# Ledger of designs, part 12: miniprotein binders against p73408

Target 1, 371 residues: p73408
Amino acid sequence: MRQILIAPDSFKGTLSAGEVCQIALDVLAPEFDCVAHPLADGGEGTLEAIANNLDGQWQTVRVQGPLPDQTVDACYLWLPQEETAVIEMARASGLPLVPVGEHNPEIATSYGTGELITHAARRGAKQIQLAIGGSATNDAGLGLLMALGWQFLDSQGQSVGWGGQALGKVAEIIPPVLNAFPQVTVLCDVTNPFYGANGAAQVYAPQKGADPAMVQRLDQGLRHFARVVREFDGFEINFPRAGAAGGMGGGVAWALETKIESGFTAIAKLTQLEQAMAGCDLVITGEGCFDHQSPQGKVVGGVLELAKKINKPAIIVAGQCQLSQTVLPNVLKIFSLVGPDMPLEKALQHPQTALKKRLVQVKQYLIQSQN

## First folded at step 17 (miniprotein)

Design ee6
Fold by ESMFold2, look of step 21:
Structure ee6 (fold): chain B 371 residues (1-371), chain A 109 residues (1-109)
Amino acid sequence: as target 1 above (371 residues)
Amino acid sequence: SDEVEELARQIRYLAKLIFYIARYLRKRGDKDAADKLRELAYRIRDLAEKFEETGNPEYLKQVAELVEEVAELIDEVLEKAEKTGDPRLAKFVEQLAEFIEQLAERLEK
């Protein structure tokens, strides 16, 4: 019997990665021995994908929301066997938590994310995987760091306060003594530097509610903070990925002496994807990708790269994909949910049916290929 | 390994704490002590990076030597902080001394 790893991303907006796996198991399982390994890239569905792979305990904590007068109940995933917490910043400091019309990265704070980190540390975490997508903030992680005990003071010795407006006021930095603190790894796939034309403020602050004047103030604040950091310990904070989440990539990496890592890479390591794949004869991966303008997703690309590395054949099941088997030599076949018998609108309305239909075709292909 | 990476991170964080003290002393006009501490912090951070890259415990021996120099200078800083009545700095320095002692025990292992 051929052993098959089912390692998909979510089909964003339609099916979770876990649902994709379950449908594949239902269609293939009597004839093929299948192993479910749902994945994510550090964005939507990351905690849920990890929870499907590992024994985890959801933790709910009342924390500071992105707006100063706001509290929220935020969840993170505790993995006691791995001594690891997985935290999505957006659950405490995310843009979806801010009412429309109140988006303002000059006031939004990352303080609640720092409170989640503190809770995880007290829970016993030795490692924290911090996914930073979907933030409301442009504070370089100052709020997060203040929750950990950092002080950022102005020229008069007073706290600079919260939000992106605080960055330009920083004159003195006082680190806490963080003995035995967990290693925090920032999960990020964007490469933007801290400031400048391609930096955090200029590229991302508008979607967080910044008008052009605010963007300029935020960028100047980031530049000022970078100068203060250089004067403090010589560190050059304006490096690739440092601009992620309003400068949190740079701020946390510098302050906590930690790493920024690809979301897929971190999740693949945590869930032991390579070992799972090595134990199977073939991998099936996939993603929604219902428009043809998007590049191949990080999960599918990462799975295919690993499969090639360890000589495993792959099958792709996607919403729409115009890549051919000729372009992807380690891929046996590509199945698109959308086709003449399943128009795009119908596939979006009935994604389980569309996926099941294509997986039946995958099963038939595999049965015929055994000869 | 995880232990190598975590120890290296702690050593780099120690350097960050030393950079703070050095900056405090420079603002008070204690330029000689500030210069010494800042130089030690740079060297400690560089050695931590080399240790993380190689796993070679000889870099830890060099860190331990520099940490001893830091500890001696910290005694002077603590005396000055107590004389000036700066309880925030005095508390910070006492916590730092404890951090250094715990780290020194790990380095000998």
Scores: ipSAE 0.823, ipTM 0.933, lowest interface PAE 0.5, mean pLDDT 89
Fold by OpenDDE base, look of step 17:
Structure ee6 (fold): chain B 371 residues (1-371), chain A 109 residues (1-109)
Amino acid sequence: as target 1 above (371 residues)
Amino acid sequence: SDEVEELARQIRYLAKLIFYIARYLRKRGDKDAADKLRELAYRIRDLAEKFEETGNPEYLKQVAELVEEVAELIDEVLEKAEKTGDPRLAKFVEQLAEFIEQLAERLEK
């Protein structure tokens, strides 16, 4: 019996990676031995994807929310076997937690994310995977670092406070003596530098509620903070990926002496994707929209590259396929949910039905190919 | 290896703590001690980066030598902090000394 690895991304806005896996299992089993391996890119749904793949324990912690007067019950995933915590900053410091009309990246703080990290460290985490998608903040991670014991002081020796407004006030940095603190790996796939035309403020602050004047102030704050860091230890914080989550990528990487990694790469390692794939005969992967960027993209691209590396055939199931059959050598076939029998509107309204219909075709194709 | 990366991270973090002390001393007017500690911090960080890239334990030996020199200098800083009534500096240096002791044990294995 052919063993199949089902390793999809989420179909953003319609199906989680776990739901895609379950539908695939329901259709392809028992005719095929299938292993579900839901993946994520470190964005939304990362915790759910990992929780569906690994035995984990949900931890709920009451922490500071993105707004100063807000507290939230935030969950993170504890993996006791790996001694690893997986934290999504969006659960504590995320854009969806901010009430409509109150979005303000000058005020929003990442402090609650730091409290989650502290809780995980006390729980015995040796590793922390920090997904930083969906942030409400442009504070370069200052709030997070303050929760870990960092002090950022103004020219008068007073704390600079919270939010993006604090960045331009930093005159002195006091690191904590962190003994045996877990490694914090930042997961992101953006390449934005810390500041400038392509920096955190200019690119992402508008969607967080910044007007043009606020964007300029935030960018100047990031520039100022970068100078203070350089004066402190000679570190250049204006590198690719540093602008992720309003500069948190750069701030955390600098402060904790860690690297920023691709979300897919980190999740693939954590979930042992290569080992799982090596044990299978075929890989089925997919995403919501497979386009010209997808082969170089996050999850599907990564899966295909790995499959190619270890000589495994692959099938792609996409919500919408915009690629002409430029078939990657190891891709057997691409199935699109959208087709003559399934208009886009109908597929969006009934994603489960659309996926099931295509998976039936995949099943038929696989049966025919064995004959 | 994960072990090499972790140890290199700890050494780089030590360098960060030394950079703080150097900056603090400079603000207090102790320029010679500040410059020496800053130099040592750069050298320690550079060695940590080389260690991470190569995995060569010889770099750890060199780090250990520099850490001993740092330990001697921070003892002098502690004495000065106590004499001048700077409890914040004293506490930080004490914590740093403990950090160095724990790291030194790892560098010898």
Scores: ipSAE 0.868, ipTM 0.957, lowest interface PAE 0.5, mean pLDDT 93

## First folded at step 20 (miniprotein)

Design gg1
Fold by OpenDDE base, look of step 20:
Structure gg1 (fold): chain B 371 residues (1-371), chain A 109 residues (1-109)
Amino acid sequence: as target 1 above (371 residues)
Amino acid sequence: SDEVEELARQIRYLAKLIFYIARYLRRRGDKDAADKLRELAYRIRDLAEKFEETGNPEYLKQVAELVREVAELIKEVLEKAEKTGDPRLARFAEQLAEFIEELAERLEK
């Protein structure tokens, strides 16, 4: 019996990676021995994907929300065996938590994310994986760092406050003396620098509610903060990935002396994807839209590269496929949910049905290939 | 190894704390102490980076030597802060001294 690893990403907006796995298991079993291995890129669904792969404990903490007057009940994942907490900043400081019409990256704070980190540290975390997708903030992680005991003071020795508006006011930085703190690894797949035309504010602040004038102010704030950091310890914060989550990538990496890692790479390591794949004969992966960028970057690309490295054949099941079937030598076939028998609109309305239908075809293909 | 990365991280964080106290001293007009501490912070950080890259314990020995020098300077800073009535500096210097002691024990292992 052929063993199959099912290692999809989420089908953004339609199905979680876990749901994709479950549907695949339901269709392919018992004819094939299938192992579910849901993946994520450090974005939405990261916690759920990890929780499905590892024995995790959900921790709920009441923390500061993205807005100053807001509190939220935020969940993070505790992995007791690995002594690791997995935190999505979006649960505390995310864009979806901000009411419609109140999006303001000058005001929005990452403080609640820092509270989650503090809680995890107190819980005994040796490692913290910090997913920073979906942020409401452009505060360079100042709020988060303040929750950890950092102080950022203006020229008058007063706290700069919260939000992107605080960045341009920073004149003094006071780090906390921490006897022990967990290693915080920032998970990020973007390569944006801290400031400038491709920086945090210019690229991401508009989607967080910034108008052009606000974008300029936020970018100037980031530039100012970068200067203050350089004056503090000579560190150049304007590096690739530093712009992630409104500069949180750079701010946290600098402050906590940590690295920014690819979300896929971190999750693949944490969930032991390579080991799981090595035990299988075939890998099935997929995402919502497989395009020309898919092979080069995210979950599906990472899975395919790993599969190639260890000489495993792969099948891709995509919501939409814009590529020809000949993407990689180890890719046997690409299946698209959308096709002549399944219009896009119908697939979007009934993603489970669309996926099931396509997985039946995958099953047929696999059976035929064994004969 | 994870241990190398963790130790390197702690050493870099120590350097960050030293950068703070150096900057504080500079603002207070103690330029010589500030410059010396800042130099030491750069050297310690550089050694931590080399240690992380190579895993060579020789870099830890060098860090330990510099950390001892820092510890003595921090003692002087503490004494001065107490004498001048700077409780903020005194408190930070005390905490930093404790941090150094804890780290030094790890470096000598």
Scores: ipSAE 0.869, ipTM 0.960, lowest interface PAE 0.5, mean pLDDT 93
Fold by ESMFold2, last read:
Structure gg1 (fold): chain B 371 residues (1-371), chain A 109 residues (1-109)
Amino acid sequence: as target 1 above (371 residues)
Amino acid sequence: SDEVEELARQIRYLAKLIFYIARYLRRRGDKDAADKLRELAYRIRDLAEKFEETGNPEYLKQVAELVREVAELIKEVLEKAEKTGDPRLARFAEQLAEFIEELAERLEK
C-alpha cells in the first residue's frame, strides 16, 4: 500500500492547511495510507499550521497593541517538547489591529511583540520562532527591544519613545545583560534592505498608512539608526532582508545576534518535514492560487524542492494551474480545482466541494497507476 | 549544529556588551581601558564567527583567554564605578561580570 504525505499550504481565503489535509484524508482513505503534514510559510496562520503537527499549548497574554493607548490579548504557541515558542508579530503589533484611518507607522510600536517574547523566555523557551508578517510598524524593532530591556536615548539622555518617529532621535543604545536568553529566529522571505529605494520605508510604509512626506521621514530615521549601529560596533545593518516588518529584520538580527530564516525552512525543520517525506512513497502538496495562473507559493516550491532532493514523486493540487508535468520533472500530475466542470466563481464559493472533486480524481489516478 | 550556533551567539552578544562599556568609558575619559576593551571585543567577535563556521574548539580556547582578560578589566571598572559613585555603570559592570563568569565556566567544558 502506498504511503502518501499530504503537505499543503492553506488555500488562501477558503481552506486552512489543516482543512485541506482532513479533506484529503477523508477522500484517499482507506485505499491509501495517508499522513497529514499541514504547512505554512511563516506568515499569518503559521501558529495554526504548527499546532496541527505538534502538541502545543496556546498562551494568551495581555500586551501592548500597535497604538500607544491600545492593549490586546495576543496568543502564541508554546511547544514544550521542542522547548520552542512560535510567535506571530501581527497578533500583538499587526496592521489588522489598527482601525482603518488610524494607520500611522510613525507612532505604531512593536513593544507588545517584545512582551510576548519576554513571556515565552520566562516560560522556559530555548528557541523562539518569530514570524514578522503583517506588521503595523516602522520602528526597526525598537519597541520590541525596549520590552526586552534595551534603552534607546536621545542626545538629552531621555527615552526616544515609541514608533518610527523615534529612529532619528537615537543617540545612545544601552543593551541589557541577557543571560541564557533564547535564540530568536526571525522568519522572513522578503529581501528588502533596511533603507533606500528598496528599503522598508520606501516599499512598505505606504501600505501601513504613510504618505510621501512620512515615508521620507521614516527612511531618514532608518538611515540615522543604521549610522548609530555602525558607530556602536561596526555592524552594517543595511543588508538584504533587514527591511522586513519596518526594519525588524535588521534591528532584531543585530541586537540579539540572531538569524533571519525563510519561514518555510524554519517550519519544515521544526515539524521534521524531511523525515516525514522520507517515510512516504509520494507527496501531495498544493495551494489556493486562485488569483494566478500557476502556484507561486513558498510552501509548494519548498515541498517540491525537497521532494526532488530525496527522489520522491509529487502531485500538485491547486486552485488554478496551467503548468504541465514536463516543466516539473518530479511532479507526476497537476490537478486544478478550476476547470470546465468547476468554474472559478463556484470553486471560490464552494471550496470544500471543489477540492473533494479533484481529490477523487487524484485517487482514481493513483489506483490506475497501480495496475 | 544548534549548540555551536547558540554558543557562538552568546559569545557575539558578550562582544556587544563589551562594545557598549568601552564606549561608555571613552566618554568618561578612560581612553586606555576603552581602547583595550574595544580591541578585545573585535577579537572575541571574530573568533566567535570562526568557531561558528568551523566548529573548531581551538577558537573557544582563544576566546576563553580573551574572556579572562576582559573579566579582569571589568573588575577594575566595577571598583572604580563604586568609588566614584556611578551606580548605573556599577550595575552594568556587575551584571556583565556575572555574564562573563557563567560563559567562562561553559567555555572550560
Scores: ipSAE 0.833, ipTM 0.945, lowest interface PAE 0.5, mean pLDDT 90
Fold by ESMFold2, look of step 20:
Structure gg1 (fold): chain B 371 residues (1-371), chain A 109 residues (1-109)
Amino acid sequence: as target 1 above (371 residues)
Amino acid sequence: SDEVEELARQIRYLAKLIFYIARYLRRRGDKDAADKLRELAYRIRDLAEKFEETGNPEYLKQVAELVREVAELIKEVLEKAEKTGDPRLARFAEQLAEFIEELAERLEK
């Protein structure tokens, strides 16, 4: 029997990566021996994709929410065999946790994410994979760092407090002495610098509730903090990816002396994607991609590059994909959910049906290719 | 390797702690100790980066020598802080000395 690895991203807004895998298993089995390997890129669905691949334990912690008077029950994934915790900051400090009309990155704090990190360290984590998509904050990670014991003081020696409003007040930084602390890796693929025209505040703060005046105040706060960091130890915090999650990328990378990695790369390594692929004859990957102008996702691109590297053929199943932009020598065929028999509106309303229809066509293609 | 990266990170974090105490001392008027510590912090951080890039343990030998020099300076800082009644500096210097001793033991392995 031909062994097929099913390694998709979610079809965002319609189907989780796990649901895509299950539909493929239902359609292709028993004729084909399928192995589910749902993936993510460090954004939506990351914890669930990893939990489908590895024996993990969900941990729920009562932590500080994004608003100062708000608490939330946030969960992360503990992987005891890997001695690794996977944390999505959005579950503690994310924009969806903020009621409509209360979005304010000048007050929103990342403190609860720091509390999740502390809990994971106490649990025994040696490594923490921190996904930072979907944040409500523009505080450069100051809240997170304060939860870890960092102090940020103004010119009068008082705490600067929480939120993006605090950045411009920082006059002194006091690091804690952190012995035996897990290695934190920040996961993101956004390349924005810390401040400036393409920086955290200018590009992302409006989505978090900032009007133009607030955007300028937040950007100036980030510039001021960058200056304080430079005076502290000479570090230039305004590098690519530093602006992710309201400056969290730069703040955490600097403060904890850690790195920012691609979400797909980290997840592929953690779930042993290369080993799983080496054991298959063919890979099926895919993504939603229902917006014709959206670029190819990191999951599909990464899976195809790996498949090419180890000489495995691939099939792509996508919502509405630019076919010429996804072709590699080892790609056998590309199937789009949207087509003459499945208009975009119908595919969005009935994504399970649309995917099943295309997977039946994949099955027929594979059966015929054996003859 | 993950162990190389983690050790390099810990050494860079030591440098961060040294940068802080050097800055504190400079503001208090102890410019000679501050300048020495700040220069050592830069050198330690640079060596940690070279170690992480190459995996070459000779850089760790150089770090160990600088860490020993830092340890002696921090003992002097702690003694002076206790004598002059600066409890914040004394507490930080004591914690840093403990960090240094643990790291020095790791570097000998």
Scores: ipSAE 0.846, ipTM 0.949, lowest interface PAE 0.5, mean pLDDT 90

Design gg1
Fold by ESMFold2, fold request of step 22:
Parts: sequence; C-alpha cells; structure tokens
Structure gg1 (fold): chain B 371 residues (1-371), chain A 109 residues (1-109)
Amino acid sequence: as target 1 above (371 residues)
Amino acid sequence: SDEVEELARQIRYLAKLIFYIARYLRRRGDKDAADKLRELAYRIRDLAEKFEETGNPEYLKQVAELVREVAELIKEVLEKAEKTGDPRLARFAEQLAEFIEELAERLEK
C-alpha cells in the first residue's frame, strides 16, 4: 500500500487546512494509507493546524484587549508533551478585535499578548511560538513587555503608558529578573526593518488607522526607542523583520534575547514535517490561490522544497495554480480546482465539492501509477 | 542543540541585567563599578554567542569565571545599597544575585 502524506495550507476564505485533509482522507482511504498533516504559515489557522497535528489543550484567558478600556477572552494552545505554547497575538491584540472606526495604533496595546505569555510560562511552557500577524498595534511590544514586568519610564521617572504614543517618551528601561523564562520565538514572514521608509510605521500603520501625521510620529517614536536600546546595551534593533507587527519583532527579539523565524519553518519543525514526509512515498499539498495574480504560498513552496530535498514525489491540488515558474522536478502533477468542468464562481460557492472532484481525479491517477 | 541555545539565551539575559545595573550605577556617580560591570556584560554576551555558535564548553568555563566576578561585584552593590537606603537598587541586586546562583548551578551541569 502506498503511504501518502496530506500536507496542505488552508484554502483561505473557503476551507481550513484540516477540512482539506479530511476531504482527502475520505476520498483516498481505504485504498491508500494516508496521514493528515495540516499546515499554516503563522497567520490564519495556525493554532487549528497545530491542534490537528498534536495533542493540545486550548487555554482561554481573560486579558487586556488592544484598546485600553477593552478586555477579551483570548485562546492559546498548550502542548504539554512538547512543553510548548503556541500563541497568536491577534487573539489578544489583533486588528479584528478593534471596533469599526476605532483603529488607532497610537493607543492600541500589546499588553494582553504579554498576559497570555505570562499564563503560558506559569503553566510550565519552556518554549513559546508567538505568531504576530494581524496586530492592531505599533508599540514595539512595549505593552507585551510591561505585562512581563518590564518598566519603561520617561525623563521624569513615570511610566510612558501604552501604545505607539509611548515610544518617543522612553528614557529608561528596567528589565525584570526573569528566572527560567521560556524561549519565545517570534513567527513572521515579512522582512521590514524597525523604522524608515520600509519600516513598521511607514508600511503598516496606515492600515491600522494611522493618518500621515500619525505615521510620522510613530516612525519617530520607533527611531527614538532604537536609540535608547543602543545606549542600553549596544544592540542595533533596526534589522530585517524587526518591524513586524508594529515593531514587535525587534522589541521582543531584543528584550527576551530570542529569534524571529518564518512561520512555515517554525510550524514544520514543531509538527515534525520532515520526519513525517520521510516516512511517506508521496506528498499531496495545496492551497486556495483562486486568482491568477497571487504568488505561490509559503506552505506549498516549503513543502515542495522539502520534498525535493529528501527525494519525495509531490502532487499539488490548488484553486488555480501559477506554478510554472516554481515547478520542482519531483512534482508529478498539478490539479486545479477551477477548470472547464468547475468554473471559478461554482468552486467558490461549493469548495468542498470542487476539492472532492479533483481528489477523485488524484485517486484515479494514483491507482493507474500503482499498477 | 536546543539545550545549547537555551543556555546561551539565559547567559545573554544575564548580560542584559548587568547592563541595566551598570547604567544605574553610572547615573548615581559610581563610575568605576559601572565601567567594570559594563565591560563584563559585553564579554559575557560575546562568550555566550561563541558558545551558541560552536557548542564548545570551554566558552562556558570562561563565562563561569566572569559570572563569579560579577557575583562578587553585585554583593558589594547590594551592601552599598542597603547602607545608603536605596531599596530599588537593593531589591534588583538581590534578585540578580539569585539569578546568578541559579545560572552558576546550570553552568556546572
């Protein structure tokens, strides 16, 4: 019997990675021995994908929301076997939590994300995977760090407060003595530096509610904070990826002495994707990608590169795939959900049916190659 | 290895705590202690990076020597803070001494 690993991204807007896996298992089993390995890139669906791969316990914590007078119930995933917590900052400090018309990165705080980290640390986590996509904030992680016991004081010795407005006021940084604190790995795939023309404020603050004057104040605040960090211990915080999530990449990496990694890379390591793939004869991966203008996602690309590295053949199932420039030699066949027998509008309206139809074709293809 | 990376991170965090207390002492006019601690913090951080890159335990032996030197200086800082009535410095120095003790135990394992 052929051993098949089903390792897809979500078909965003239509099907979760777990749903894609389940449909594939239903179509291909019992004829093929299939193992589900749903994936994500550190954004939407990350906790759910990991929960489908590992024995995890959802933890719900009442924490500070992005706005100062707001509280939220936020979930993270505790993985006791791995001694690891997986936290999506957007569940505590995310832009979707901000009421319509109230977006303001000068006041939005990451404090609630720090409260999730504290909870996970007290639960016994030795590792924390912190996904930082979808943030409402431009505070360089100051709120998060204050929840962990860091103090940021102005020239008068008073707390600088929360939000992006606080950055330019920082005159003194007081670190807590954190014994046995878990290693926090920040997950992001953007390369933006901390400040400047391509930095956190200039590129991302507008979509978080900043007008041009606010963008300039936020960027200057980040520059000021970078100077304070340099004076503190000589660290240069303005490096690639430091600007992710309003400067949280740089702030957390510096303060907690930790790393920023690709979301796919971190999830693949955590779920042991390479080991799972090594035990298979074939990998099926895929993504939504229903328009012709989208580049290949990091999950599909990462799965294909790994499959090439360890000499495993791959099949791709995608909404509409523009992989001609990225095809690897080990890709046996590409199946697109959209085609003459399944127009785009029908595939979007009935994504389960569209996927099932193509997976039946994948099964037929595999049966032919088995003989 | 994961253990190497975690230990190196803890050593770098010790350096961060030393940088803070050195900066605090300099602002209060204790320039000689401040300069000594800051130099030790840089050396400790550099050795932690070398240890992480190579896995070579010789760097841990060098870290352990510098940590002992830091421990002696922090003891002096705590004594002075208690005599002068600086409870913020005394509390931080006491907590740092405890951090150092835990790290020293790990370095010998």
Scores: ipSAE 0.831, ipTM 0.945, lowest interface PAE 0.5, mean pLDDT 89
Fold by ESMFold2, fold request of step 22:
Structure gg1 (fold): chain B 371 residues (1-371), chain A 109 residues (1-109)
Amino acid sequence: as target 1 above (371 residues)
Amino acid sequence: SDEVEELARQIRYLAKLIFYIARYLRRRGDKDAADKLRELAYRIRDLAEKFEETGNPEYLKQVAELVREVAELIKEVLEKAEKTGDPRLARFAEQLAEFIEELAERLEK
């Protein structure tokens, strides 16, 4: 029997990666033996995709929220077999947690995310995968680091406090002596540098509630902090990806001597995607991409690159796609949910039906290819 | 590979702690000790990066030699901090000495 790995991203806004897998399992059986391997790229849905693949324990912790007078119950995923915690910063320090009209990256803190990291470390984590999408903050991770024992002092020797407003006040950095601390890996795919025209404040702070004057103050604060870091140990914090999540990428990577990885790469390693794919005869992957003419996601691209590397054929199922199979050598065929028999509006309104219809066609294609 | 990355990270973090104490000493006028420690921190960080890139244990032997030199300097810093009544420096130096001792034991393994 032909074994098929079903390794999709979510169809954003319509179907989770797990739902896509379940529909594929239902349609392709009993003719094919399918293995579900739902994926994500480190953004929304990452914890759920990992929980579908691995035996994890949800941990709920009451932590500091984004606003100084706010507490929240935030959860992360503990993977005891892997000795790994997976944390989404947005669950403790995310923009959705801030009431409408109270968005302010000059005061929002990442402290609660640091509290989740501390909890995971005490739980026994050896590694922490930190997804940083959806943040409310522009504090370069200062709040997170303070929760871990870092001190950031002004010229008077007093704490600079929380929020993006604190960055420009930093005169002294005191690292804690952290022995036997887990390796924190930051999951990020945006490439923005720490500051400047394409930096954290200029590009992302308006979406977090900053007016133009505040954007300028935040960018200057990031520049000042970069100078302090350079004076501290010569490190140039203004590198690609450093601006992610209001400077969290750069701040955490520098302070904790950790790396920033693509979300897909980290999730693929954690869930052992290569081993799963090696055990199959072909791979079906996909993403929604209803508002694009071709798949653009890191999940689909990463799955295809891996499939090519280990000589496995692939089929793509996407919301819309106009690419020819001849430009994608390992791809046997591309199926678009949207087509003459399924207009875009109907596919968005009935995504499960649209996906099922195309998977029936995938099934028929695969049966025909066996003759 | 994961063990290599974890150890390399710990060594780089040691360098970060050394950078801090070197900066602290310079601000207080002990420029000679500050310069020595800062040079050692750069060298330790460079070797940790090479170890992580290659997995070559030769780099760990070089790190161990530098770590012993740092340990001696930190002992001197602690003695000075206690004599001059600088409890913040003394506390940090004590914690750093313990960190160094534990790391040195790991490097011998």
Scores: ipSAE 0.825, ipTM 0.944, lowest interface PAE 0.6, mean pLDDT 90
Fold by OpenDDE base, fold request of step 22:
Structure gg1 (fold): chain B 371 residues (1-371), chain A 109 residues (1-109)
Amino acid sequence: as target 1 above (371 residues)
Amino acid sequence: SDEVEELARQIRYLAKLIFYIARYLRRRGDKDAADKLRELAYRIRDLAEKFEETGNPEYLKQVAELVREVAELIKEVLEKAEKTGDPRLARFAEQLAEFIEELAERLEK
């Protein structure tokens, strides 16, 4: 084994995927030839991971923020060779952009995300990758679609306005005639339907500042909008993943006639992960989930499945890994950042040191395995 | 292929535009034209889905025939909108006709 692919996720809240790659390169060189391939799941750090992997150009655009009275300078990534824009909705319509105490998914709008898409389309994008994690909104993408020229009218023929409050008022939908509009791929890893007990409002609106009464109103709004869509063209919007980002997954997929893909799959395709992995002898992957609230194993699981598909051995370096080596025969060994020599608290305080220490052990293991 | 997916997407979007104009006509009381356009929209969408799944160019030929039928109906809608003084419908019908012309050129390749 001479060539190693380093394909980690971020260690959430501690290290970016790019930082993990750099530490691995520093530890494993010169004994091993390493290729950095930082990954993401379409969540936080997606743009940075792609920018570190591909030749990209940052674009800054002043757009509508999540609140009606707010403007933000939002960045997206332009990939000129791929004619692709990568957009994180969180940069325009994200929860962190809402001031403390002003979280309101009845008012919050996705309009600024639509402005980013429009800017990318005018720039000549043939493809748009839309990451929809970290949204402040429960508007089913109405704001985004309005920025693209869609009109949503009430029973009096007036615009329904912005936010989740608009959903229950929609009586008429007017699509724009869009010529040569880029393909938009929505990146989503949740399976929530559009409405109901597991729907967008019931599951995610509380985290966006909704009280129980607001959650009920938002869910009724989503149900109403779903009925209007069905009456419009017979489409059933209450499918798995449609509830992502307050119904934006369903709304955008329906309106733009696109599919919702997993963040990992889309990023792996965009960054040519399979080709990079095929050129290497070994894959090192990892993630750092120190809390039980984050879906674990999306990037790591995806990398391992791909490695299995093309018969490449893999090593996992994780903060906390509950994966059993017995489940994935291609996994040579699992290294945990946390161990008897590195308590969790110390690993959280000094993540770089903790990772470096484990990578030294990985290096020793690899050297011993070659002898 | 990426080309098949893109073309299928454009055909499905055309169907969406036809669904709108059909709904508009129905609200105006033009039930027969509305029902015909809605039927054509469903058929066009179904063919686009089959094309995306199979890549079979025969589905594109079938789409092209239905698109020609839609184009003629849209011309009639435009003429009627002009006669009845409905500038909103006329504008949409004109834009839709242009969209159809551009798509038809791609379907004949």
Scores: ipSAE 0.871, ipTM 0.961, lowest interface PAE 0.5, mean pLDDT 92

